# VHH binders against q9y6x5, part 242

Target 1, 379 residues: q9y6x5
Amino acid sequence: LPPKLLLVSFDGFRADYLKNYEFPHLQNFIKEGVLVEHVKNVFITKTFPNHYSIVTGLYEESHGIVANSMYDAVTKKHFSDSNDKDPFWWNEAVPIWVTNQLQENRSSAAAMWPGTDVPIHDTISSYFMNYNSSVSFEERLNNITMWLNNSNPPVTFATLYWEEPDASGHKYGPEDKENMSRVLKKIDDLIGDLVQRLKMLGLWENLNVIITSDHGMTQCSQDRLINLDSCIDHSYYTLIDLSPVAAILPKINRTEVYNKLKNCSPHMNVYLKEDIPNRFYYQHNDRIQPIILVADEGWTIVLNESSQKLGDHGYDNSLPSMHPFLAAHGPAFHKGYKHSTINIVDIYPMMCHILGLKPHPNNGTFGHTKCLLVDQWCI
Key: E = the ipSAE of ESMFold2; O = the ipSAE of OpenDDE; V2 = 0.75 times the mean of E and O plus 0.25 times the DockQ between their complexes.

## First folded at step 10 (VHH)

Design K47 (framework vhh_surovatamig_d1)
Fold by ESMFold2-Fast, scan of step 10:
Structure K47 (fold): chain B 379 residues (1-379), chain A 125 residues (1-125)
Amino acid sequence: as target 1 above (379 residues)
Amino acid sequence: EVQLVESGGGLVQPGGSLRLSCAASGFTFSNYAMSWVRQAPGKGLEWVATIKQSGSETDYVDSVKGRFTISRDNAKKSLYLQMNSLRAEDTAVYYCAAKYRYDTAFYEPKSYDYRGQGTLVTVSS
């Protein structure tokens, strides 16, 4: 029988939440599985880009989902989270559910993972739910577990996405211990529900389950604002994305816009596209704008307004506050093993190995994850 | 840096009692599962008892069940082992040991992230 894998994401689950709060259900999950303490995500550290990197193994410049709001200079198309259903945006990479369906005559199932309700290379997840934030975790879990029992062709890859603790992280900020404690306890209870459901259905011991996230969260403040209007008039540029990474499309000469911005704030770096640091792997795509502004951790870029966000993400991917974790359990994984760090792009080739799929060319390194796996030699 | 300092060991008659204490510093105590592991003269390390981060779950090696009680005080950053009805075979150096709470290989005494210097318990007439 073919191996099965369920990939679960809790959006915005910062790695150090694990050491600052109690998670009895997650602790029990890890007891006979593996924990990766830090996952170094891709830049920019935003939801859509990092969720697509997990399932493609590619940097954002390579898979084409370079932000949650984008403009393609060649085709003149605009992308936002309200219009994310155009396959054009997703077609620069092949996500694992497409590979799963095309290589082995297997089915995929999806509950809300970004991109799974879009036909990519003319292939949509075999079973999916159109994105709707009002659908409960329980309903998403019920659909996924029902679909995992389908056998002709068998569902071998399934995804499950949940918006918390990201939504509450933005609303309260990660330093709000009282509200974050409540939210994270609820997440731990959902993990308990997930495990209980899989055990009740006889799936637990034979299913590989990965629990991970796309990014972390950092504390913001009304005292840490960068007012872009103090530096440049709106008539000189079109704003494609604002904070904490602003994407600037000049309406005048690029050098003139750059000169107006370059000394705007000591808490923001201003880059011409070709000067973006190589370590970001955020340069070689038509959807990356001619000028990129990168705010320092905890600083918010605004347009002559206050910000209501007490937490945010999107910052430099070297920051530990931007890092999620990865926990996994199942027949492919060692029991009771802790690993320090992997790159988020390493998850894709590991998942391909577990499922017996040939990975598409990717930026991940299988060697980084092999110590997690029972069928591999760990050097 | 990280320190685990055990105390309370000593010489006791068979059937007697001792209370071991461990003072932790240099790490976030409440985030670690805590254990007692022991080494009898000329033997290897043996796991004795574990208490999870919140104190809600405890586990013991069969030979000490009903006789030993592990407890913790997260506010005081302290771990305790109440040892009752002591036997000659309980003679050992007892180590306080810390394991990151999300790594659950508690039962492997060499797998701990941190271990103290130990306190000697001698059960003899």
Scores: ipSAE 0.000, ipTM 0.104, lowest interface PAE 22.0, mean pLDDT 88

Design K48 (framework vhh_surovatamig_d1)
Fold by ESMFold2-Fast, scan of step 10:
Order: C-alpha cells, then structure tokens, then sequence
Structure K48 (fold): chain B 379 residues (1-379), chain A 125 residues (1-125)
C-alpha cells in the first residue's frame, strides 16, 4: 500500500511551551515517535511565509510569499489576506501537494493549510476546504479522515491547519501563564482527539503524522513601541507591511528615506535591500521592498498609535522565541527518538522521501532529518 | 464597489446604551470576519470586538467585556454592536471593519481589508 502522510500545523506554537506546560497527549505521541526540540524557521517569521516554506523547502525570497502583506514591483499587484486566491502570488514554487498529484497518480487533501484553496501551476489540492476560521477542529479532522479513507486515486498527502495558539498568543502574550495554560491544554486535548479518531478509523498504525508549527511568539508591551511617524512623514513613502518587519516603498529618493529612518530608534535596524544580512536569505525577490525595517525582539512598530498586541512574531529567525517544534509518529519514524534542531526548509525533502516523491530543487538538506527515519543511517 | 456604512452613533449619558449597525455591500459578507474598531479623540485606532464568519465565536477587548455584544446577520449582510453601561472613555468614532483571515495581525486596525467611514459615539453628561 502506498505510504500516507498527514501534516498538522498549530499556528504560533513556540518550542519552549513544551518545557513550561503539561501536554499529556502530545507526550504520549512523542513517546512512540520522534521529537525535534527546535525548528529554525525562515525570515520573516510570519504565518504565510513559513507555512509555504514547510511545503516547498524554499526560503521566502525563492518561493515568493515574502510576507503576509506584499507588493510586487514588476506587476504592481498588492497581496493581502483577501488576495490569497490569486495564483500569481503562489506560482514561484511547487508545493508538495502539487508534486504528489502530478508525479504518482495520487490525491491530496487539505483542511485550510495556506495555499491549498488556490490553483498553483493549474493544480489545486484534490480535496480542500476554503478558509473559514469558524470551522471547528473536529469538522476539519472529520473531512481529512473521510478523504484519507474514501478517495480514488488514494489520498496519500493530507494537511490540517489550526489557528491556535497564535491568536491567543497575540492577545495575551506568551508570559500570561493563566490564559496560555488554558489555551495550550485545549490544544493538547485536540491532539488527543486526533490520535483517538485515527485509531478508531484504523488509520493510526499505517499513517505517518507530523505535528509542527510555523513560528513561536515573544512578549510585547505598550512600553516597547517604535513610532514610525516620529521618524518620517507619510508623504515620503508607501507602507507595504508594518510590524515587526516594516516594508517601505519610497515615493522620493531612496537614500533620503533611508537617511530619515536609519537613526530613528535604537530598537530597530534599517536596511537597504542589498544590505539585508545574507543569513536571512531575504533579498532576491521583486516583492522585497527597497527598504526593510527590523524591530528588536519584543518591540512593535506603530503609526502614532498604541498597540493591543501582548505577543508577536516576525522577528529575527535566530531567536529561540521564534522557533516551533516538530513531533512525528508513524511507520517511517523511529520510536522514542529526540533530535535537537532542524531547519524548517528540511521538512519538505523529508516528506518527499517518505512519500517516494522526487523533490523540486529546494534549500533543505535531507541529511539533517535522516536520523528521524527508520530506513536511514544517522552517520 | 465595496461599502461598509455605519449608523446608530450619538450622544448618550454615562450608564446608557447604544446599538451600532453596519450595512455591508459589494463583497461576500458571510466569508469575512467582522470587527468594530474605534478612535478616541487624540488617540490611535483601537480594536474593540470581532465576530467570526458564522457568528458562533466572538472576542472583545478587556475594557468592554461584559458590557458590549457584537453580533451579525449574514442574510441581511449586517453587523451590530450593542453597547451597555457606557463610560466617558468609550467616546470615539466607531468603524465597521472586514477581514478575510482572523489569525494574523488581529489587533492591527490598518490590516483590515475593508473599513467604513465611522459613526461618532459621545458619552457625556
């Protein structure tokens, strides 16, 4: 029977939550599977970019989803949440569900993973749900498990996305132990429900399941604001994205805009596009603006206003607070194995290996994940 | 053409009540999460309340929790804010706002896909 894989994302699940809170259901999952304690995500550490990096194995400059809000300098198109169904934004890469459907006469299924309700290279996930945050985890799970059991050609790759703990992380901040404990307990209960449903349906023993996330979360404060309006007048630029990475499109001379910004705050780095640090892999794309502002961890860029966010992400990807984890269980994975760190781009070639697919060129390194797999040597 | 038209604002005494309405047109209302955001005199935009697409899940800023109720009628393409036990600090222009996704930049009022012209609420004796 062909190998099957379910990829699950809990948005904004910071890796060190595993050390600071109790997860009995997730711990049972890990006991008979594998845990990667830290996943080094791509810059910028935002939802759309990192979810697309997981399924393409590419840095943001290579797959083209460079932020949650974008402007393309060549075509002059603007991307917002409402524009996520325009294939133009997603066509710079080939996600794994497209590869799965085109290489092997197989089906893919999706419960709201970013990009799965969009035809990419004229190929849409065989079964999918349009994004709707009101749809419960149970309804998403019911659809995914139905499609895994009742499809022809067979569903061999399935994805499931859940918005928490990101939404609550933004509202309460990761240091609010009372509220975050409640939220994380609910997520652990959902993981318990997931495992129970797969066991009940006879899927558990033959299905590979990956539980991961796109980024972490850091504590913000009303005392840590950078007011961009105190640095530069609105008439000098168009704002493409604001915080914690601001994307600036100058309306006047780029050097003049840069000079107004470069010494405005000790808690913000200002980069001309060509001066963005190479380690970010965030330079070679027309959707990356001529000037990028990067706030220090926990600082929020605002336009003469307060911020209601007590938590945020998007910061430097070297920060441990921005890192998610990865846990996996199934016939492809060792039992009871812990690994320290992988890169988020490494997930894609690992998943291609499990499914028997030829990966498209990517930035991941298969060697980084081989110790997780029963059919590989750790040497 | 996308339009969000707010109504129901006015002058009210402390402890009083007001009901704001927003009429939506030009987009698939039932596919969008809807919010109320406000701007008090001399202050920036503040998120007040959100209601998800089906109307089953709501969220509020702590200062209005228990006093304000957000609701929607997808058949009528309308959003409402029932404001009870009003305080002087609730004085603001209230905007109806629409967002296709809920999970990211939730409290950034400038991140909304669409926003109305606003309706003024003044709480004063």
Amino acid sequence: as target 1 above (379 residues)
Amino acid sequence: EVQLVESGGGLVQPGGSLRLSCAASGFTFSSYAMSWVRQAPGKGLEWVATIKQSGSETDYVDSVKGRFTISRDNAKKSLYLQMNSLRAEDTAVYYCAAKYRYDTAFYEPKSYDYRGQGTLVTVSS
Scores: ipSAE 0.562, ipTM 0.817, lowest interface PAE 2.8, mean pLDDT 92

Design K49 (framework vhh_surovatamig_d1)
Fold by ESMFold2-Fast, scan of step 10:
Structure K49 (fold): chain B 379 residues (1-379), chain A 125 residues (1-125)
Amino acid sequence: as target 1 above (379 residues)
Amino acid sequence: EVQLVESGGGLVQPGGSLRLSCAASGFTFDDYAMSWVRQAPGKGLEWVATIKQSGSETDYVDSVKGRFTISRDNAKKSLYLQMNSLRAEDTAVYYCAAKYRYDTAFYEPKSYDYRGQGTLVTVSS
């Protein structure tokens, strides 16, 4: 029988939450599995880019989902939540569910992971749910487990996405211990439900399960705003994305727009595309705009208006507040092993190894995750 | 094309009530989380309330919690805001707004996929 893998994401689960709150169900999962304390995500530290990096092993400049809002200068197409199902945006990479379906006679299943309701290279997940935030975790779990047990060809790769704690992180900010404690306790209970459902269905002992996230969360404030309108008039540029990374498409000479922006605030960095730091791997794609603005941690870029966000993400990927964690359990993984840090792009080649798939060329390093795996020599 | 048309605004005394309506067309209403956002005179845009696609989950800014109720009728493609115990500080243009992804951007009023023309609510003392 082929190996099976369930990949679960809790959006916006900052790694340091594990140290500041109690997670009895998650800790039981980790005790008999592995924990990676920090996952260094890709820049920009946003939902769509990082979820696609997990399943492709590529930096954003390589997979093409460079932000949650994008403009392609060559085709003149706009990406927004209202047209995120255009395959054009997703076709610069091959996600693992497509590889799973095409390399092996196997099925994939998806409960709302970004991209799974889109035909990519003319291949859509064998079983999937269209995105709808009203669908409960229980219903997503019921569908995934049904597909894992009742599919031909067999489902060997399954994904499950949940919107919390990201939504509450934005509303309350990560420093609101009262509200975040309640939210995180509910997430731990959902992890307990997940484990019990898999045990009840006889899946637990033979299924590899990864629990991870796309990014963390940092505290924002009305006292930390950057008003872009104080720097430059709207007539000089088109705004493609705003905060905390602003994507600027000049309507006049690029140098003139840059000169108006470059010294406007001590709390943001202004880059011409060619000057974007190499460590971001955020330069070589037509969807990256000629000028980008990067706000300092906890600062929000606004257009002469207030922001009600008490938490946000998208900041520099070197910031520990932007890092998620990874926990895993199953026949492929050691028991009781702790690892300090991996890159988010390393998850893809590890998953390919577990499933017996040949990975597409990627930016991950298998050596970074081999200590997690029972069939590997850890050096 | 895509349209959101607000109605029900007007002049009301402090402590009074108003019901705002929004009629949606040109998109699959059931697939979108819906919000009310407002702009008070001389101030920026402020998120007020959100309702998820099925209508089962709602969220409010603290200043209106217990006073305002957001609701939707998917069969009629309509969004509503019942506003009770109105205060002078509630004076604003109220906009109906639609967002395909609920979970990441509803607190950022500029990030909505669609927004209507607005309806003026004036609470006079």
Scores: ipSAE 0.474, ipTM 0.780, lowest interface PAE 3.5, mean pLDDT 92

Design K5 (framework vhh_surovatamig_d1)
Fold by ESMFold2-Fast, scan of step 10:
Structure K5 (fold): chain B 379 residues (1-379), chain A 125 residues (1-125)
Amino acid sequence: as target 1 above (379 residues)
Amino acid sequence: EVQLVESGGGLVQPGGSLRLSCAASGFTFSDYAMSWVRQAPGKGLEWVATIKQSGSETDYVDSVKGRFTISRDNAKKSLYLQMNSLRAEDTAVYYCAAKYRYETAFYEPKSYDYRGQGTLVTVSS
């Protein structure tokens, strides 16, 4: 049987949730599989950038999805998460489903993973669902399992994306124990449904399953706002992205805009593009704006207004609150093994190894994930 | 060209009711989650209510729960807000707003893909 992999993302699942809430179904999954307690995601810690980093193994500056809202200075094109079907934005990298289809006579299947409904380098996922947040987890799972069992050439790589707990994390904030407990229990029940469905269809023993996320969540407050309008007039710049990382396109001299911003708030760092810390790997792309503002954890950048968001992400990727986890089960993985930390870009070369694919050049290090795999030696 | 056209605003006494309507054109309405966002005089934009693509799920800001009902008619490409037990604090310009996909929380009023010109609701004796 050719090796098969199902990659599942629960958007905004902070690693720390595993220690503060009960997950009986996920715990059973982990008991016979592997757990990576923290995945260090890429900067900025947003949905589209990190989902694309998982499937390309590249930093955002290399794969080109540098934010959920972008402006390309060379082509003068604008991107929002709603116009993501323009291949232009996705063509700076080759995601794993494209590699899977082109290197082997194999199919890919996708239930709403970002980018899978876009033809990238003239290749779209063999089976896919157009994005629709009203489509239930069960319907997404039914389609994925149908495609895994009934495709020719065989589906060997499948993805499944779910919007929670991100949406509830934003609404309630991660410190709302009552509401977050309810949401996370529902997520755990969905994991139980996933495992049960795979067992009933005879897929469980031969399918590699990765459950992960793109980022975490941190608590925000009306008491932690940075009013950008108190720093600079709207006439001096175009705002490409706002919070917690603001992307500023100057309409006047860049140095004048920088000087107006640099001392505006003790809870915000202001960077000229060339001064962005090297550790972010967020500099070498035309879609990264001339000035970037980075709010401190839990602070929200606003334009002379309040914010209703009680949780947010996008912050510094060194923050544990921004880290997701990774759990995996299947013939490629050890049983009962726990690992402390990997980089999110390391997931791609690991998945290529499991599927027998030659990875495109990437920023991941296969050695970081070797201890998870049964066919590799771990010292 | 994408258009969202609101109607039904007006002057109403405290405790009264109003029904707002929004007519959508220029996009596939059934593919978008729809929201009502409002702006009170001298205040910023505030998210009020959301309804998902199929109409199966709704969400509200706490201050309007039990008083306001959001609904949609995908065949007519229309969004509605039934407002009951109106209060002076509900006085605002109400905007119809459309949002396609992930990440951008419905609670961020400036994050919407499309927004109409608004309809004024004044609650005053």
Scores: ipSAE 0.591, ipTM 0.836, lowest interface PAE 2.5, mean pLDDT 92

Design K50 (framework vhh_surovatamig_d1; at its last look DockQ between E and O 0.88; V2 from the best seeds 0.00; counts 0 for: pae E 4.5 > 2)
Fold by OpenDDE, look of step 11:
Structure K50 (fold): chain B 379 residues (1-379), chain A 125 residues (1-125)
Amino acid sequence: as target 1 above (379 residues)
Amino acid sequence: EVQLVESGGGLVQPGGSLRLSCAASGFTFSDWAMSWVRQAPGKGLEWVATIKQSGSETDYVDSVKGRFTISRDNAKKSLYLQMNSLRAEDTAVYYCAAKYRYDTAFYEPKSYDYRGQGTLVTVSS
C-alpha cells in the first residue's frame, strides 16, 4: 500500500499545555508514537504563515505568506483571513498537497487547512472543504477519513484543521486554568474521536498521523498595552497588521515615521525593514512593510482602545510560549520515542520522505527528524 | 459592496427593552459569523455577542448574559439583538460586525472584517 499521511493542526496549542494539563487520549497517542516536545515555529508566529511553513518547509519571507493581513504595494491587493482566495498570495511556494496531488495514482484531501481551498499553481486538492467555522470537527473528520479510505486515485495526503484551542486561548488567556482545562479536555476528546474513527475504519495501523499546531499562546493583560496613538498620528501611516507585530506603511517620510515610533514604548522594538534581525528570516519579501513593530511577550499594541484578548500570539518565535508541539503515529514512526525540539520547517522534508516525494527547495533539515523515523539511522 | 446597516436604537428607561436589527448586503451573509460590538461614551469598543453561521451557537460578554439575545435570519440577511433589562452601563453605540474566520478571536472588536455605522442606545431615567 502506498504510504498515507494525515496532518492535523489544532490551532494555538502551546507546547507546555502537555505538561500543565491532562490529555489521556493524546498521551496514549504519544505513547504509541513519537513526541517532539517543542517546535520552534517561524516569525511571525501567526496562523496563516506558520501553517504554510509546515507544508512548504519555508520561512515566511520565502513562501510569501508573511502575516494574516498583508498588503502588496505594487498590485494594491490586500490579504486577510476573509480575503485569502487569490492564488497571487500563495503562488510564491508549492505546498506539499500540490506536490502530492500531481503524482500519479495519488490525490490530496483537505479539511479547512489554510490555503487548501485555493488553486495554487493551478492545482487544488481533489477533495477539499471550503472554510466554514461552523462545520464541526466530526464532520471534517468524517470527510477526511472517507476520502482516505474510499478515493480513487487514493488520497495519500490529507490535512485537517481545527480552530481550538486558539480561539479560547485568546478569550481566556493561557493561564486561566479552569477555562483552559475545559477547552483542552475537549481537544483531547476530539483526539480520542480521531483515533477511534481511524481504528473503526481499519486505518490506524497503516495511516501515518501527525498532530501538531502552528503556534502557542501568551498571557496578555489590560495593564500591558502599547498605544500607538500616543506616539504618532494615524494620518501619517497605514496599518497593515496590528499586534503583536505591527506592519506600518508610512504615508509620510519613512524616517519621520520611524523616529516617532522608535521610542514609543520600552516594550516594543521598532525595525526598519532592512534592520529586522536576521534570525527572524523576515526581510526578503516585498510584502513585508517598511517598518515593523514587535511587542514584547504579553504586550499588546492598540490604537486608542482596549483589548478584550487575554491571550495572543505572533511574538518572537524564540519564546517558549509561542512554541507548539508535534506528535505522530504510524508505520513511519517509532513507538514511545520523545524528542526535545525541531524547527517547524523541518516537518516538510520529513513528510516528503514519508510520502516518497521529492521535496522542493526548503529551509528544513531532514536530519532533525531522523530519530522519529523507523527507517532512518539515529545518531 | 459590503454594507451593514444597524437600526432600532433609541432612548429607553432602565429596565426597558430594545431590539436592534442589522441589515447585511454585499456578501454571503450565511457564511459569516456575526457579532454585536458597542462603544460607550469615553470608552473603547467592546465585544457584546457573537452568533455563528448556522445560528446554533452563541456567545456573550458576561455583563449581558441572561439579558441580551443575539439571533439571525440568514434568509433575510439580518442580525438581531434583543436587549432586555437594560442598564445605564449599556448606553453605547452598537455596531453590527462580520467575521469570517473563527481562528481569530471574536472578542477583539478590531478583528472584524466589516462593521456598520452603528445605532445609539441610551439608557437613562
Scores: ipSAE 0.185, ipTM 0.668, lowest interface PAE 2.1, mean pLDDT 94
Fold by ESMFold2-Fast, scan of step 10:
Structure K50 (fold): chain B 379 residues (1-379), chain A 125 residues (1-125)
Amino acid sequence: as target 1 above (379 residues)
Amino acid sequence: EVQLVESGGGLVQPGGSLRLSCAASGFTFSDWAMSWVRQAPGKGLEWVATIKQSGSETDYVDSVKGRFTISRDNAKKSLYLQMNSLRAEDTAVYYCAAKYRYDTAFYEPKSYDYRGQGTLVTVSS
């Protein structure tokens, strides 16, 4: 009987939400499973980079999805030309669904996890849904559970992605207790629906389920703006990404652009690529631009304008506000165990162990997650 | 090569109606959530409305709720904005805009991947 794993992501689920709001269904899930209170994500703390880090165990400089907007200096390709389905952007790593299909002669299934509708190393998820944010959680869950029960060869790895609470976090900001309470209660109800559906179909007792997220959310304000147009004229550079991490491609001498930017605001750090702090693991890739600007938490970089965004992410990955959590239940996991912190890159080797897969070289440390697992020594 | 071409702008009296259209080409239109973004004279870009890929879910800035309706026709690769009960404050250049399909930060107008040339809407007597 091969082990099975369902990996679920609620985009932008800040770890601190668990302390500030009631989650009866999630708490019941955790009671008979495990909780990791904080997951230290990779820098930049954005959706595409962190979702790909979860399934590859690699830092962004290694897997190549370095931002939601990218430019490759070698090939001169830009990621804004409907390029999310171009395998070029995703081929610097091998995600777990590809390894699952190639090593074990088993199937993978995906409901909209980033990258799963792209052929990566000539391999696409066996069953997948093209991304469409209009498709309900219920429909995504129905497809995943159908594929888990009715596939040949059997689905052993399945993923499910949901856009909330990220969309509402951006619109209202995480400090809007009224709106965030409503959104988070709805997410908890969806978790209840997930568990009930798996129980109804006879999957619950033999399926490993991980519920996690890619990043958190912090409050922004129109009082905390950095106007880049006050620092430098548009004729000196091409803007690849804006906020809260700006990616600058100089059109003139790099040092001249750097000198115009370096003292422009006390609320952002300006780095030449080679001076980006080693702790970010954000340097060794052609898609990382020659100059990177990193805004302080809650500050938004703008081009001579106001911002309607009340919440954002992408900030320094050492910030607790940027951290998601991880909860898990199933035959591989202990019951009622709480762990303080793991790195987001540690999820990949743990999942490979659960599925019996040989992991590709990665930046995760299996030892960090061993206390979660029943078949490991936790001393 | 991605192109977004807006049309339907013009001069209209307060309380009047106008319908904007956007013709899209060079990308798989049905895979993208689409938005209308506007820029009033002497002001920055403002997000107005978003419509998800299938057309079933929409969102609006508070100042236009109940007055504006965003819609799309995926077969024709077209986006629309029906504007009713127009006010002087709605005077702006209106842009059709597209953003990465997993990026949910629709409320950041400068982060849009593609934006058309715009169509001017003037609400004045």
Scores: ipSAE 0.698, ipTM 0.876, lowest interface PAE 1.9, mean pLDDT 92
Fold by ESMFold2, look of step 11:
Structure K50 (fold): chain B 379 residues (1-379), chain A 125 residues (1-125)
Amino acid sequence: as target 1 above (379 residues)
Amino acid sequence: EVQLVESGGGLVQPGGSLRLSCAASGFTFSDWAMSWVRQAPGKGLEWVATIKQSGSETDYVDSVKGRFTISRDNAKKSLYLQMNSLRAEDTAVYYCAAKYRYDTAFYEPKSYDYRGQGTLVTVSS
């Protein structure tokens, strides 16, 4: 009865890759569906926060996953992308797979989307894969499609996560046309395999599929480094996260730490928590540290050492380089429609509409995505 | 608790070979991607090579491709680096490092979750 939805993320897929590289399979997917050319994501433009924003419709300050590395001063707990399974971190929001599988005659499936192997509000995805980067895209897809076809109660919402092009984007940088062309061709082939598999299994015509990403990627350089050790001694603060948004917990007077940092580099903005720009929606959570440092695009904050990364993300979410895209196909979506932009938090209420779920309070606006949907009139 | 113990370093002439080993304990080794990183005298840390959890995929910095081979034995909880055709530029302290998620920045040496004490490799005539 209710429509089915598969949500796919290719990590670090910068929106303008679509115009700068060849994607025959993705372009065919778009031709028969919809495209949002730029999705404005949430600050900070990191993997865990943005994947959780997609599935909760919330800004990072509201869902509590405010970075890939976090510290909670009240509990003294630490979070990292290798220490992410404590439900404490995730319980400030309810992701869509929890809401979905608590409905009558529904279940949810997951292949490695951040948080799907955590019992959030005592509820873990009905079917899931524990994170393991050695598991191929084919195996992730085979498990997802098996669950979509063969589960009772039926799987009505599924997620699939893939690490590229993020990993290669860090290694080569988005401006390395030779290497990124090879990486992106492999991703387009995976999209082709996804579509082919869904067609062969009889899912293609009745399954709604969203292909999106969490953020983009910007070029870094050895001549664009900000050395914190040149401005402040390590002993004066605890470093919770480093680059491109550093999270600073002072060990001495906060004003003294701020004053040592504020003129450290013209390519870095230094904010006291209360002075973080309102447009970031990044202030009202205890996990946001008293001082944050925001590097300019393409600049890397380091501790008196070099960095080998040639691409990075996490920067100001107004930067086009940080924006992913969204493409979708299925019975809920128009065919051949292109839309310029939405906010990443708008994806959640759209997905709730498609699945017939009541959205939890969120920061998204359903009206921003109405033009993508066949059951909505868009003037 | 978590330990990564490197061995096999030493003095070698240019063109020579060494095999580095890393013994791991205190965590489920097979769940972790593993890397070698190095620090030349007076320089910062440099990523050298990475191997995924199953051993199925490897990657190398360009300067060592074709000369170095990373491998792992999950049953022995051990990581290896076979270094052939060594050059003076390979002189460094070599560290065994672990990272849980491959989708994060492997190329930022301080972003590793665990790092050993290192073993010194000196390539000198």
Scores: ipSAE 0.310, ipTM 0.727, lowest interface PAE 4.5, mean pLDDT 92
ESMFold2 (binder alone), look of step 11: mean pLDDT 82; pTM 0.832

